# Ledger of designs, part 2: VH-VL binders against q9y8t7

Target 1, 261 residues: q9y8t7
Amino acid sequence: MRDSFLQKAIASAKDRTSLLEEIAGNCSPKPGRPSLSSSIREWVYRVGGAVIAEYKRCSPSAGAISTLDPVSYVQATRDASAAYSVLTEPNWFCGSIELIPYFARYKPVLAKDFIVSETQIRIAACMGASAALLIMEALTPRELQELAAAASRYGVEVLVETPDASHAVEASRLAPGSIIGVNSRDLKTLRVDYEAMLREVSKAREQLPGEVILVAESGIDSPDKALKAFKAGAQAILVGTAFMKNPQLREKILAELLQIP

## First folded at step 12 (VH-VL)

Design g2
Fold by OpenDDE, look of step 12:
Structure g2 (fold): chain C 261 residues (1-261), chain A 123 residues (1-123), chain B 112 residues (1-112)
Amino acid sequence: as target 1 above (261 residues)
Amino acid sequence: EVQLVQSGAEVKKPGESLKISCKGSGYSFTDYWIEWVRQMPGKGLEWMGEIDPDDDYTKYEKNFKGQVTISADKSISTAYLQWSSLKASDTAMYYCARGTYWDSSPEYAFDIWGQGTLVTVSS
Amino acid sequence: EIVLTQSPGTLSLSPGERATLSCRSSQSLEFDEGYTYLHWYQQKPGQAPRLLIYKVSNRFSGIPDRFSGSGSGTDFTLTISRLEPEDFAVYYCMQGYHYPLTFGGGTKVEIK
């Protein structure tokens, strides 16, 4: 039997939990963190869509994506971004929880990791994260509920990443008030299916209550693809590797949004 | 030797069902994907879909979804492609191939191919 | 879907000549990964395809050094430096990263 990437990532996260517990014991969630959902809604109101800029230095199959440091990245992206998504997973994505405080100075931060424990959420909150990622496919329904509840206790919003519309609907029920994301990345193969994501975003938007924020995740490397995601019903898009390689892409996306009557 | 061996040529009539097989040997069957590729007479290669024999996870190309079923029996290292009701337009050569993962070498490629199964559907 | 366009459709050459095959992608294949999962396959008449080049420029096991691949972004090339009689076949490019997986239309290298 061959373990999937997700299984490996989860195992790694579990292994890191003990170390994180030592850190968590000495921290408390920072007050006054800005709201991710509020920021997204503001951008939707202003320009018709929100961009979550992801800082990701590595990927599982590619190794290092970019050597762009956080300072340069923020300088290039902050004017057109509603929030930052910060990879904190260290083994596959070269992330670190230590990155969160820096980005949190500028925008609401989504702590993006394979979260399997309350400790991870607590630490993210302590570091200044506004939200935490929960991957539906990595968790049982009960685990999802429990972690979402824990996040609430720490004043951390939750973005639940889902593979399709049906799971999106279920996620909204299991974790009320959460931001829902539809990922173009197939977590089994790690291949990308942008078109499928668009279809599922559209379906999800038809089924989810209007107040639920819907995010199209990954697979967006052009203004055209961004606009299609918004048209499909996403209020926000999460852009990772494309921004790491070309941070100015965010300006092009914003420019296109501003042209929409 | 690592190889995929496919079942023999089929001659069928429209409306008939068909299930062809692809048996792997020489490697751990559940450590790789099985890919199905169609080649119509005198035409190019078309990806139909894939299956992870370990947990039966499947992906289909949209035009083949609902038209065919991809399955596997890992106990005998065999993958299957089946039709419930054949059409004349299903006449083609069908290949199975071993699909590699993102962390394999080569990555995301079809490195081993079956010999193909010719399916002929005619009245 | 990602459309791969191969050109020319047919390439007529003599043994010993250099063959240059093109594969153009409708969009960049360098999206999320540092590697480009563009592969080349060879299919001889009456045979199954075989992997020739993987990830743009890597020769698969047993492939002669007269075969080489290059390219980036949306433009890729397969080069056969000196055609051997056994090289006359159909060549397909394929991208293995974006669903649905797609092949080019193929280039037939035939003997002049």
Scores: ipSAE 0.866, ipTM 0.937, lowest interface PAE 0.5, mean pLDDT 94
Fold by OpenDDE, look of step 13:
Structure g2 (fold): chain C 261 residues (1-261), chain A 123 residues (1-123), chain B 112 residues (1-112)
Amino acid sequence: as target 1 above (261 residues)
Amino acid sequence: EVQLVQSGAEVKKPGESLKISCKGSGYSFTDYWIEWVRQMPGKGLEWMGEIDPDDDYTKYEKNFKGQVTISADKSISTAYLQWSSLKASDTAMYYCARGTYWDSSPEYAFDIWGQGTLVTVSS
Amino acid sequence: EIVLTQSPGTLSLSPGERATLSCRSSQSLEFDEGYTYLHWYQQKPGQAPRLLIYKVSNRFSGIPDRFSGSGSGTDFTLTISRLEPEDFAVYYCMQGYHYPLTFGGGTKVEIK
């Protein structure tokens, strides 16, 4: 009877489709976008792990998270981040697709939205996004496959967000070559389960081919938690609110990584 | 009046199965979660798990996962907590509570409680 | 998991006195949310718990104004400005944001 957040978010995304189609009519994907996967691999090689810094101005339950503007955020995070995750969802996260070009000047950008249409991916690509988020729980297997294929056509990598290891494995099969993320956030309750995420990351790493990039998403607000995620098998971590509140956290994470022999 | 009414006290032996109930009234049963909380004799409160009665989505605390089953029948506004095989250590008061959503007031709280079901397991 | 430590375990006071109860979190409860989902529950002898304070400082419906909550980050306090006879009970703090949901060990406010 009560719509979940995810359902609401999907509905909102669908409602925005007409507007996005109007915008997309005059855009073409920009060439020369840096690779998210390549950047992650470089950081893994160099320091043992990659950090995807998420720019998120609002959350569904918190409202405004931080007053940091994009310039200040980039200044604080650029040197220690492999990529940026940019929320483009406007209603719940105060995001905008217009944020992508700015961040894309500095690092590969993951466009984060509730993507339900090819148009969203095309627009993200036009704005300079290197990758786009696909939420497995928001899509049917067929939709996931279709959107992943569309992304490929536009030269956009895909990060498939999954709730657990079993879905991670399935996602890798449905969307070959995609980056796989395990989310600590329960999309039904919006509560965080960091420990579960760690367990699932570990399980996923055991089952996924070695070339598949595994990302631990959210729930990380300390260097210790970051390290545990990497030890669990994640090549990258996506950190949002914690960085918005304390951008210097990234430097602390990096410092810890560099101390690992 | 919004309330949760639980089934009566149970006296069981080890190895027996048990299913206790929690019935909601005075509100839309599927608009809130049902939370289960254990309180051992003379001890504090322990969250066991929760269920969305609308679609039977469940979440368990790790120590209770596999030890109990939380279910619901939304047609009669009732949630259940059940054991396949009771142990003496299961002796406790069990509370159901109404869990609120992130966008409700209050948020992420247990705002209504059942009166509790005392379960005694002894040889 | 997030461990909530309440202190003291027992607080012996007389009616009319001020009660101060502490709840400490093993980690900050200020994460993705602008609000801190730390709640206080009261449990009288032989009764079910009832919601007292939600989100650190908001009194739930029907709760007298002598009850107040405060705190941030990892340290939270429940204050009863002037104890009434009916206030002698066990008080639990609870965080409702991180799985698993967790309660503090409780503080028993007893009559001196």
Scores: ipSAE 0.869, ipTM 0.938, lowest interface PAE 0.5, mean pLDDT 94
Fold by ESMFold2, fold request of step 14:
Structure g2 (fold): chain C 261 residues (1-261), chain A 123 residues (1-123), chain B 112 residues (1-112)
Amino acid sequence: as target 1 above (261 residues)
Amino acid sequence: EVQLVQSGAEVKKPGESLKISCKGSGYSFTDYWIEWVRQMPGKGLEWMGEIDPDDDYTKYEKNFKGQVTISADKSISTAYLQWSSLKASDTAMYYCARGTYWDSSPEYAFDIWGQGTLVTVSS
Amino acid sequence: EIVLTQSPGTLSLSPGERATLSCRSSQSLEFDEGYTYLHWYQQKPGQAPRLLIYKVSNRFSGIPDRFSGSGSGTDFTLTISRLEPEDFAVYYCMQGYHYPLTFGGGTKVEIK
């Protein structure tokens, strides 16, 4: 049977965790890490939506996306962003766990990787991350529950990435208190289905309690798409490639949000 | 020689069932997707859906979902498009094509096409 | 859904002339998380389509160098530098990255 990209990424993450444990030792989570969920709620209250700006220099399908350095990226994005999503996966996304401290100086950080071990969550918190990504399609229900429990013990919030509304509802049940993402990217094909994502966000909003933060992920490359995701019921959007290629897009999104009465 | 060979033309009545086939040869059938494309008389091309024959993962265009069934039998390197009850509006040419992965050139394109199966549905 | 609008609908030309075919996308393809997956196909009467150009500008194996593709964002062009008798056909653009996959309406290149 042919290994999917996700299977390859999981295998790589297991290998990387072993090496990371050897290098990082028994560090403890940094104190005073801000709340990702609180930042999102504040932006929703003040302007009607939140933007999570993702720093991602490469992707599996694109290879190199941008050579934009972290300093320039933060300068272009910090004033309108509720949080940073920081890729720490080195092989396909050109990320590093060592990026976290820089971004954490400015905003809550979501550590974005293929998380398969609580060691990864602990070390992300050691570096200053406020939250960690759990990919529902990469984990069994038991693994999701166990990793979410571990994150809670380290004072790390969780964003659970899901493919649709039924999985979003299940993820909220398995990992209570988590932020829930609906991803427009098919993890099998790596293609994007933005319109399906809008429908699934809307369905998830109807089925989830209002206090559950819902994030729309992938395929948001224009102000119109951002506004439609918020209108569908997302409290936050996560934008990567579009911001790496055009950081000023976030200003256009914010300007349109502020015109809402 | 890499080929997709489709089953022959069909003349059917409304309400009848139909299963047409697309057989791959000259390559590893489970290493590529099979795409289905409709061309109504005098019209352009419409993507209907796709299947990964390795694990039967399928995607459908929304207007075809529930209207046709896409399947595969990897043991004989064959994909299928199936109707349970044909309508006159199903009269069209149906192509299968080979789709590639994101990491295999020509990425996300249809590099090999079957010859087409003409389906005519009339009273 | 991404709508691809091709123009002109019909292009009447003589052999040896240059053909320029346009494909316009309803939204930018520049921000795809990958290359721009805009492809061109040729369909001769009574035949299946065949791939000409993939990812905007890459000629598929066995395609003559008189075929070239260009463009970015929302605007894409197929150029045939000098038409040969076998080039009179319908040409379709397709985007292969966003679900649902979509084709343009086609441009018929016919003998004047």
Scores: ipSAE 0.650, ipTM 0.855, lowest interface PAE 1.6, mean pLDDT 90

Design g2
Fold by ESMFold2, look of step 12:
Structure g2 (fold): chain C 261 residues (1-261), chain A 123 residues (1-123), chain B 112 residues (1-112)
Amino acid sequence: as target 1 above (261 residues)
Amino acid sequence: EVQLVQSGAEVKKPGESLKISCKGSGYSFTDYWIEWVRQMPGKGLEWMGEIDPDDDYTKYEKNFKGQVTISADKSISTAYLQWSSLKASDTAMYYCARGTYWDSSPEYAFDIWGQGTLVTVSS
Amino acid sequence: EIVLTQSPGTLSLSPGERATLSCRSSQSLEFDEGYTYLHWYQQKPGQAPRLLIYKVSNRFSGIPDRFSGSGSGTDFTLTISRLEPEDFAVYYCMQGYHYPLTFGGGTKVEIK
């Protein structure tokens, strides 16, 4: 049986966790980290939707991505962003936990990685992360529950990434109080299915309580796609570096949000 | 020699079932996807769906989902396209092709094609 | 769904002439400034398609250097610098990254 990209990433994460324990073993979570969920709710109240700006320097499918250094990226994007999603996975995404502090000074940070150990969550919080990503497809139900509980103990919120509405509902049950993401990227093929994601966001919104924050992830690369995701029931969208660097696209999203009833 | 060899032409009546095959040779069958493409008479190419023969993971184009079944038997390096009840509108040429992955050149392209299977459905 | 619109529908030319085929996407195929998975296929009469160009501009193994591809964003071009008798065929563009995978409607290159 051939290992999928997700299986390779999980194996790598286990190996990296051992090293992280050795080099960062005594660090304490930073105090006073802002709430990701509170920032999203404030943007939804004030503007009608929230943007989580992703910082990603590489991808498995595209290789190196043209992007700014962290300081320049924040300067270009902070006024339009409710939060940052910072890739910390080094092998395929060219990320690092050391990127977190550059973003955390300005906005809540979601540490985006393949999290398999509570050590990863603690160390992300040491660097200033407000939230951590849990990938439902990477974890057993018990593992998801245990990692969400660990995150709560470290004062770290959780975004649970799911492939569809049925998984979104299950994730909300397994990890109460978490933020729920619906991802347009197929984790096996790494292809994007935006239309399926819209349908699944809409289904998830119908089945989940209104207070559950729903995030649409990946494949949102135009103002029209952003508007459709919000209309489908997402309170936040997670958008990539190229989209965030384009002032015309950012300004168009704001204009469309102000027209949502 | 890397090849995809498809089963021969079929003439069927509406309501009949059909299973056509695509056999790979000269390469590791489970290292690549199998894609299915329809070409209606005198028309262009339409992607129908795909399968990873290693674990049977499948994706369908929305109009073909529920209309056909894509499957594979990796022990004999063969993929299948199957109808439970053919319609006259299913008359077309059907190609299988080898699809590459994000990490294998030519990435996400169809680099080897079968010769095609002509399916004719008439009452 | 990403719609690929090819133009012209038919291109009537003589051997030795330059052919320029266009493929326009209904939305940008550039994603986070990464690779663009826009491919070109040739289908000769009575034959299966074959891959010519992948990822906009990369010539597939065994394809003559008279075939080249270019473009970005929404606009892509296949160029045949000097048509040979065996090049009279239908040419399709395809995008391989966004579900569902989609082909253009084709450009038929025929003898004038």
Scores: ipSAE 0.686, ipTM 0.858, lowest interface PAE 1.4, mean pLDDT 89
Fold by OpenDDE, fold request of step 14:
Structure g2 (fold): chain C 261 residues (1-261), chain A 123 residues (1-123), chain B 112 residues (1-112)
Amino acid sequence: as target 1 above (261 residues)
Amino acid sequence: EVQLVQSGAEVKKPGESLKISCKGSGYSFTDYWIEWVRQMPGKGLEWMGEIDPDDDYTKYEKNFKGQVTISADKSISTAYLQWSSLKASDTAMYYCARGTYWDSSPEYAFDIWGQGTLVTVSS
Amino acid sequence: EIVLTQSPGTLSLSPGERATLSCRSSQSLEFDEGYTYLHWYQQKPGQAPRLLIYKVSNRFSGIPDRFSGSGSGTDFTLTISRLEPEDFAVYYCMQGYHYPLTFGGGTKVEIK
């Protein structure tokens, strides 16, 4: 039987977690971390939408995406981003949990990894993360609930990544108060389906309570696509590879948002 | 030898049901996707959808969703494309192809093709 | 969806001549990955398509070196340096990364 990417990623995460247990007892979550949800709401109020800028150096299928260093990335994106999404998965995305402290100096940080244990969340909090990613397709409903509860204990917000509107609604029920994301990437094939994401964002927005923050994840490489996501009902968009290759894209998105009456 | 062998030509009338097959051999059937491609007479190639024979995960092009059903039986290394009610406009050559994953070589390509099944629907 | 536009629709040439086929994408195919998953297929009359070039410029197994691919972003080219009699066929470009997967309209290379 062929293991899927998700299965491999989860297995790797579990292995890493075991190692992290040795150091988890020596860390303490940093107080005074800024809120991801508050930042998103502020940007929605100010300009009609928020951008979560993702720092991702590698991808599973293509390897290295960009060699842009964190300093240069922050300089290019800081003024127009509500938050940073930092890939911490080391094997497929060339990420590191050690990246979080730097980004956390400037904006709320979403620790983005294949989180399968409380230990991962705790360590992310210790590094200064404001939020942690939970992938619904990688977790059982019970696991999702438990990890969301753990995050709450550490003062870490949760972004639950979901494949569609039905899962988005379920995620909101399983993890109350969480930020809900709809992924443009098909986790089975790792292909992108932007149009499907838009449809599902729209459906999700119709069904979710108004206070739930909805995020359109990935698949956005132009101002037009960004605007469509906002129009579909997303309060925030998460943009990765496009920003790694062209950090100034955020400014263009902001400019378009400001033109909306 | 790696190959996909499709079922024979079909001549049908509007309203009839049809199920055509694509059998893989020479490779691990569940390690690759099966892709279905339509080619209307004198026209180009159109992607219809795909299936992972391992877990029956399917993806359809929007115009074919609900119009056809893609399925597979991995125990006999066979994929299927079926219609519940054929239309004259379904007249075309239908190809199955082996679709590669992101971690295969080549990546995200159709590297092996069946010989095609001609479906003719006429009154 | 991503629309792939091929040009010309028909290319009439003689054996031994150079063929240049164009495929233009409605959007960049380099968005999410370091590689561009633009492929070329050859379909001879009465036959199934076969993979010719994958990821813009890589020849598939068994493909002669007279076939080459190039391009980036939204503009791609298939070149046949010296046409052989067996090269007269229809050529399709295809993107394999964004749903729905899409083919170009095809370019028919025919004998002049």
Scores: ipSAE 0.892, ipTM 0.951, lowest interface PAE 0.4, mean pLDDT 94
Fold by OpenDDE, fold request of step 14:
Formats: C-alpha cells, sequence, structure tokens
Structure g2 (fold): chain C 261 residues (1-261), chain A 123 residues (1-123), chain B 112 residues (1-112)
C-alpha cells in the first residue's frame, strides 16, 4: 500500500523527535511573546482583515519556491502583515526551527510543522513562537486535545488546521480557545480547492461562536481572492507561495482592504 | 500492458438507473486514481470526478456532485460510475482514465484512458 | 474555476505544415511546487484521448519529437513541427492542479 503524504510527514516528524528532545532539555519558553490572536484582532479592527505571511522555501514535491532569505522577505512583507507563518519542517519544506527567532523580532510567529509531540511545541516556544500549528487530519481527537493543552502550558496559542466546516466545529470543541483554520489544500492529493475552502469558511463562520478566529489557509494568489475569503467570514488569510514569489501582493491586498468602508 | 477496459454501450430511458464499469489491469490498481470524464456528442471533455480505489476517497466537480456516484471495488480492480435516475441530457460518451499522484511520473495527469462507454438516454 | 481557452477552434492545414495551437488560462498557472501542471491531450476521431505533453513541455512516452510544448503563466502553446496524416485530430489542454480539474474547449486540426 502506498503511503500518503501525511503518513510520510508524520513518520518524519516522529523520527526527528529524539533530536528535538535533546534541544528541548536545554531550553525554556521565552516570556513576553506577542499574541497571534491579539494581532489578528487588531488588524481586523483597523483594516477589516489580517494577513499571515508564510515563509516557505520548498514544497512537498521538492521544488524550490523562492530563494529569498529571511531578511529580504521581512523587508518586503512586514508593513502589511499581522504575523508570520514559518515552516520549520526540514524534509518537505526546507524549513528549520532556527528560523523562528528572526521572524519573532518583528511579528507574532506561527510555527508550522507536522506536530505530533509536546516536545515540538516546547521547542517552538523556546525559539519565540507565539503559536503552533495542529493539523486535525494528522491527529486523533485525543492527541489534538493533549497537544492543545500542552501548548497552553507553554503559553503557545494553537491554530488547528481543518479540511471543512464540520471539522472546524469539532476542532473548536476539542481545543477551546484555539484559532481555527480551513485549508484550501486537499491533503490527500495536495491539489488546491479554493472554491471549496470559501464554501467551508462560510459554513464554519455560521456555526462557530463569534469570538473564534477563523483563518482561510492557502490558495490565495490575488487581492480578489483575499477579499472573497474575508467576505466569506475569515478574519485572517494565510498566504504562502504567492508571497514568496511576489511579496508585493501583500501591499495590494492591504490597499484593497483600505478601500472598503 | 497497462490498460483500462470499460463496459459496453448502454441504451436507456429517462428515469432508469445505470451503473457502468472501468476495470484496470497491468498495474497496481490502488496506486493510482480513477478519473471520470464526460464528452457530450460533438462537444469537449468535462471532468466529472475521481476516486482513490485504495480508501474510496472521492472528489466531484460541483455540477456532478449528487448527480452521479463514483465507487470502486479494489478486489477486482474495478471502478464504477452510476446514476439513480437518468435524464436525456446524460446522453454522452463516458471515459475513465488513470490519474497520477503529485509524486508520480507524470504528475497530476491522466496517462491511461479507457475506450469509453456510450450512454444513450431517449424516450 | 480555472477556464482554459483554446484558439483557434479549427485549424485547417496540409500535411507537412507547421501547426501552432494556443491555450490561455484565466489565471496564472504558477503553482506552489514550482511546476506548471498544464497538459496536452490528443483525441483522434472515434477514439479516446491520449496524453501527449505533460507539465507544459515534456513529451509523454511514445510521443514523436515533432510534438513540443511551451509557455508560462497564462499562455501556452502546442507545436507540431511537421504535420503527419495521423496528426489530424482534436487537441485539448488541461490543468491538473486546481479543483475542479478543467479542460480547454479543444482545437480541431483538420486537413485542408
Amino acid sequence: as target 1 above (261 residues)
Amino acid sequence: EVQLVQSGAEVKKPGESLKISCKGSGYSFTDYWIEWVRQMPGKGLEWMGEIDPDDDYTKYEKNFKGQVTISADKSISTAYLQWSSLKASDTAMYYCARGTYWDSSPEYAFDIWGQGTLVTVSS
Amino acid sequence: EIVLTQSPGTLSLSPGERATLSCRSSQSLEFDEGYTYLHWYQQKPGQAPRLLIYKVSNRFSGIPDRFSGSGSGTDFTLTISRLEPEDFAVYYCMQGYHYPLTFGGGTKVEIK
């Protein structure tokens, strides 16, 4: 039987756990980290929506997306971003936990990896991450609850990535206080379904409590698509590859938001 | 030899149910997707949906969602496309094709096609 | 959805001539993996389609070298350097990355 992408990614994450445990033993979570949720709420209040800029060097297909270094990327994106999403997974995304401290100097940082252990969350916190990604499709409900609880102990917020509205609702129950994300990427095929994401964001917004922050993840490569996501009910959008290839897209999105009364 | 063989032509009346088949051979059936494509008379190709025979995961184009059902029996390397109630507008050639994964060669393509099943629906 | 527009609808040529087919997408096909999953299919009369070119410019197995693909962003081209009698068919472009998967309307290459 052919292993799925998620199975491979999870296996890789588990294999890295021993190395991370060595690092975790010598670190303590940094105090005074800025809140991702607070930053998103401020931007929503100010301009009607928040942009989470993702720094991603590679894709699962082992293709390089961009050669922009972190310094150049921050210079291009920091003025119109509420937060940074930093890929720390090394095998598929060419990421590193060592990237977090730099980005954390400027904005709240979401640490993105295939998180399967408390150790990963602890290390992210030590590096200065404000939040950590939990992928619902990669975890059992119990694992999700346990990891969310662990994150809370370290003062790390959680963004739970979900495939649809029903899972979004379930995630909010399993991990109270978490930020909920709906992914446009089909994790089975790794194809993008932007329209499905919009529908599910809309459905999720109708069912979730008003205080729950909803994030539209990926599939956004134009100001028009960004605005549609906000209109569908997302408070924030996570933009990855599009920003790596065209960092100025952020400014265009902001410009459009500012035109909305 | 890698091939997809589809069931024979069908002549039906409106309101009747229909299930057509697509059988794969010469390869590991569960390592690839099965794609269904409609071609109305004298028209172009339309993607209907797909299935992973390994776990029966399905995706549909929005206009076909709820109108047809895609299924598979991996024990006999066969995929199915079925209607509960046919309409005259369902008259078309239906192709199944092998869909490749993101980590296959070629990536995200339909590299093998069945010979097609002609479905005619008329009163 | 991503709309693929092919032109011309019909191309009338003689054997030995060069054929140039266009496929334009409603949005850029610059995808996350750094690849463009734009493919070309050939369908001869009374036959099923077959894969011709994958990822813009790669010939599928068994495809003659007179077939070539090029393009980027929103504009793609299939070229047949010298038409053979068996090349008269309908050609479809297709994007395989965004749901729903979509085909162009097709270009019919017919004998003049």
Scores: ipSAE 0.880, ipTM 0.947, lowest interface PAE 0.4, mean pLDDT 93

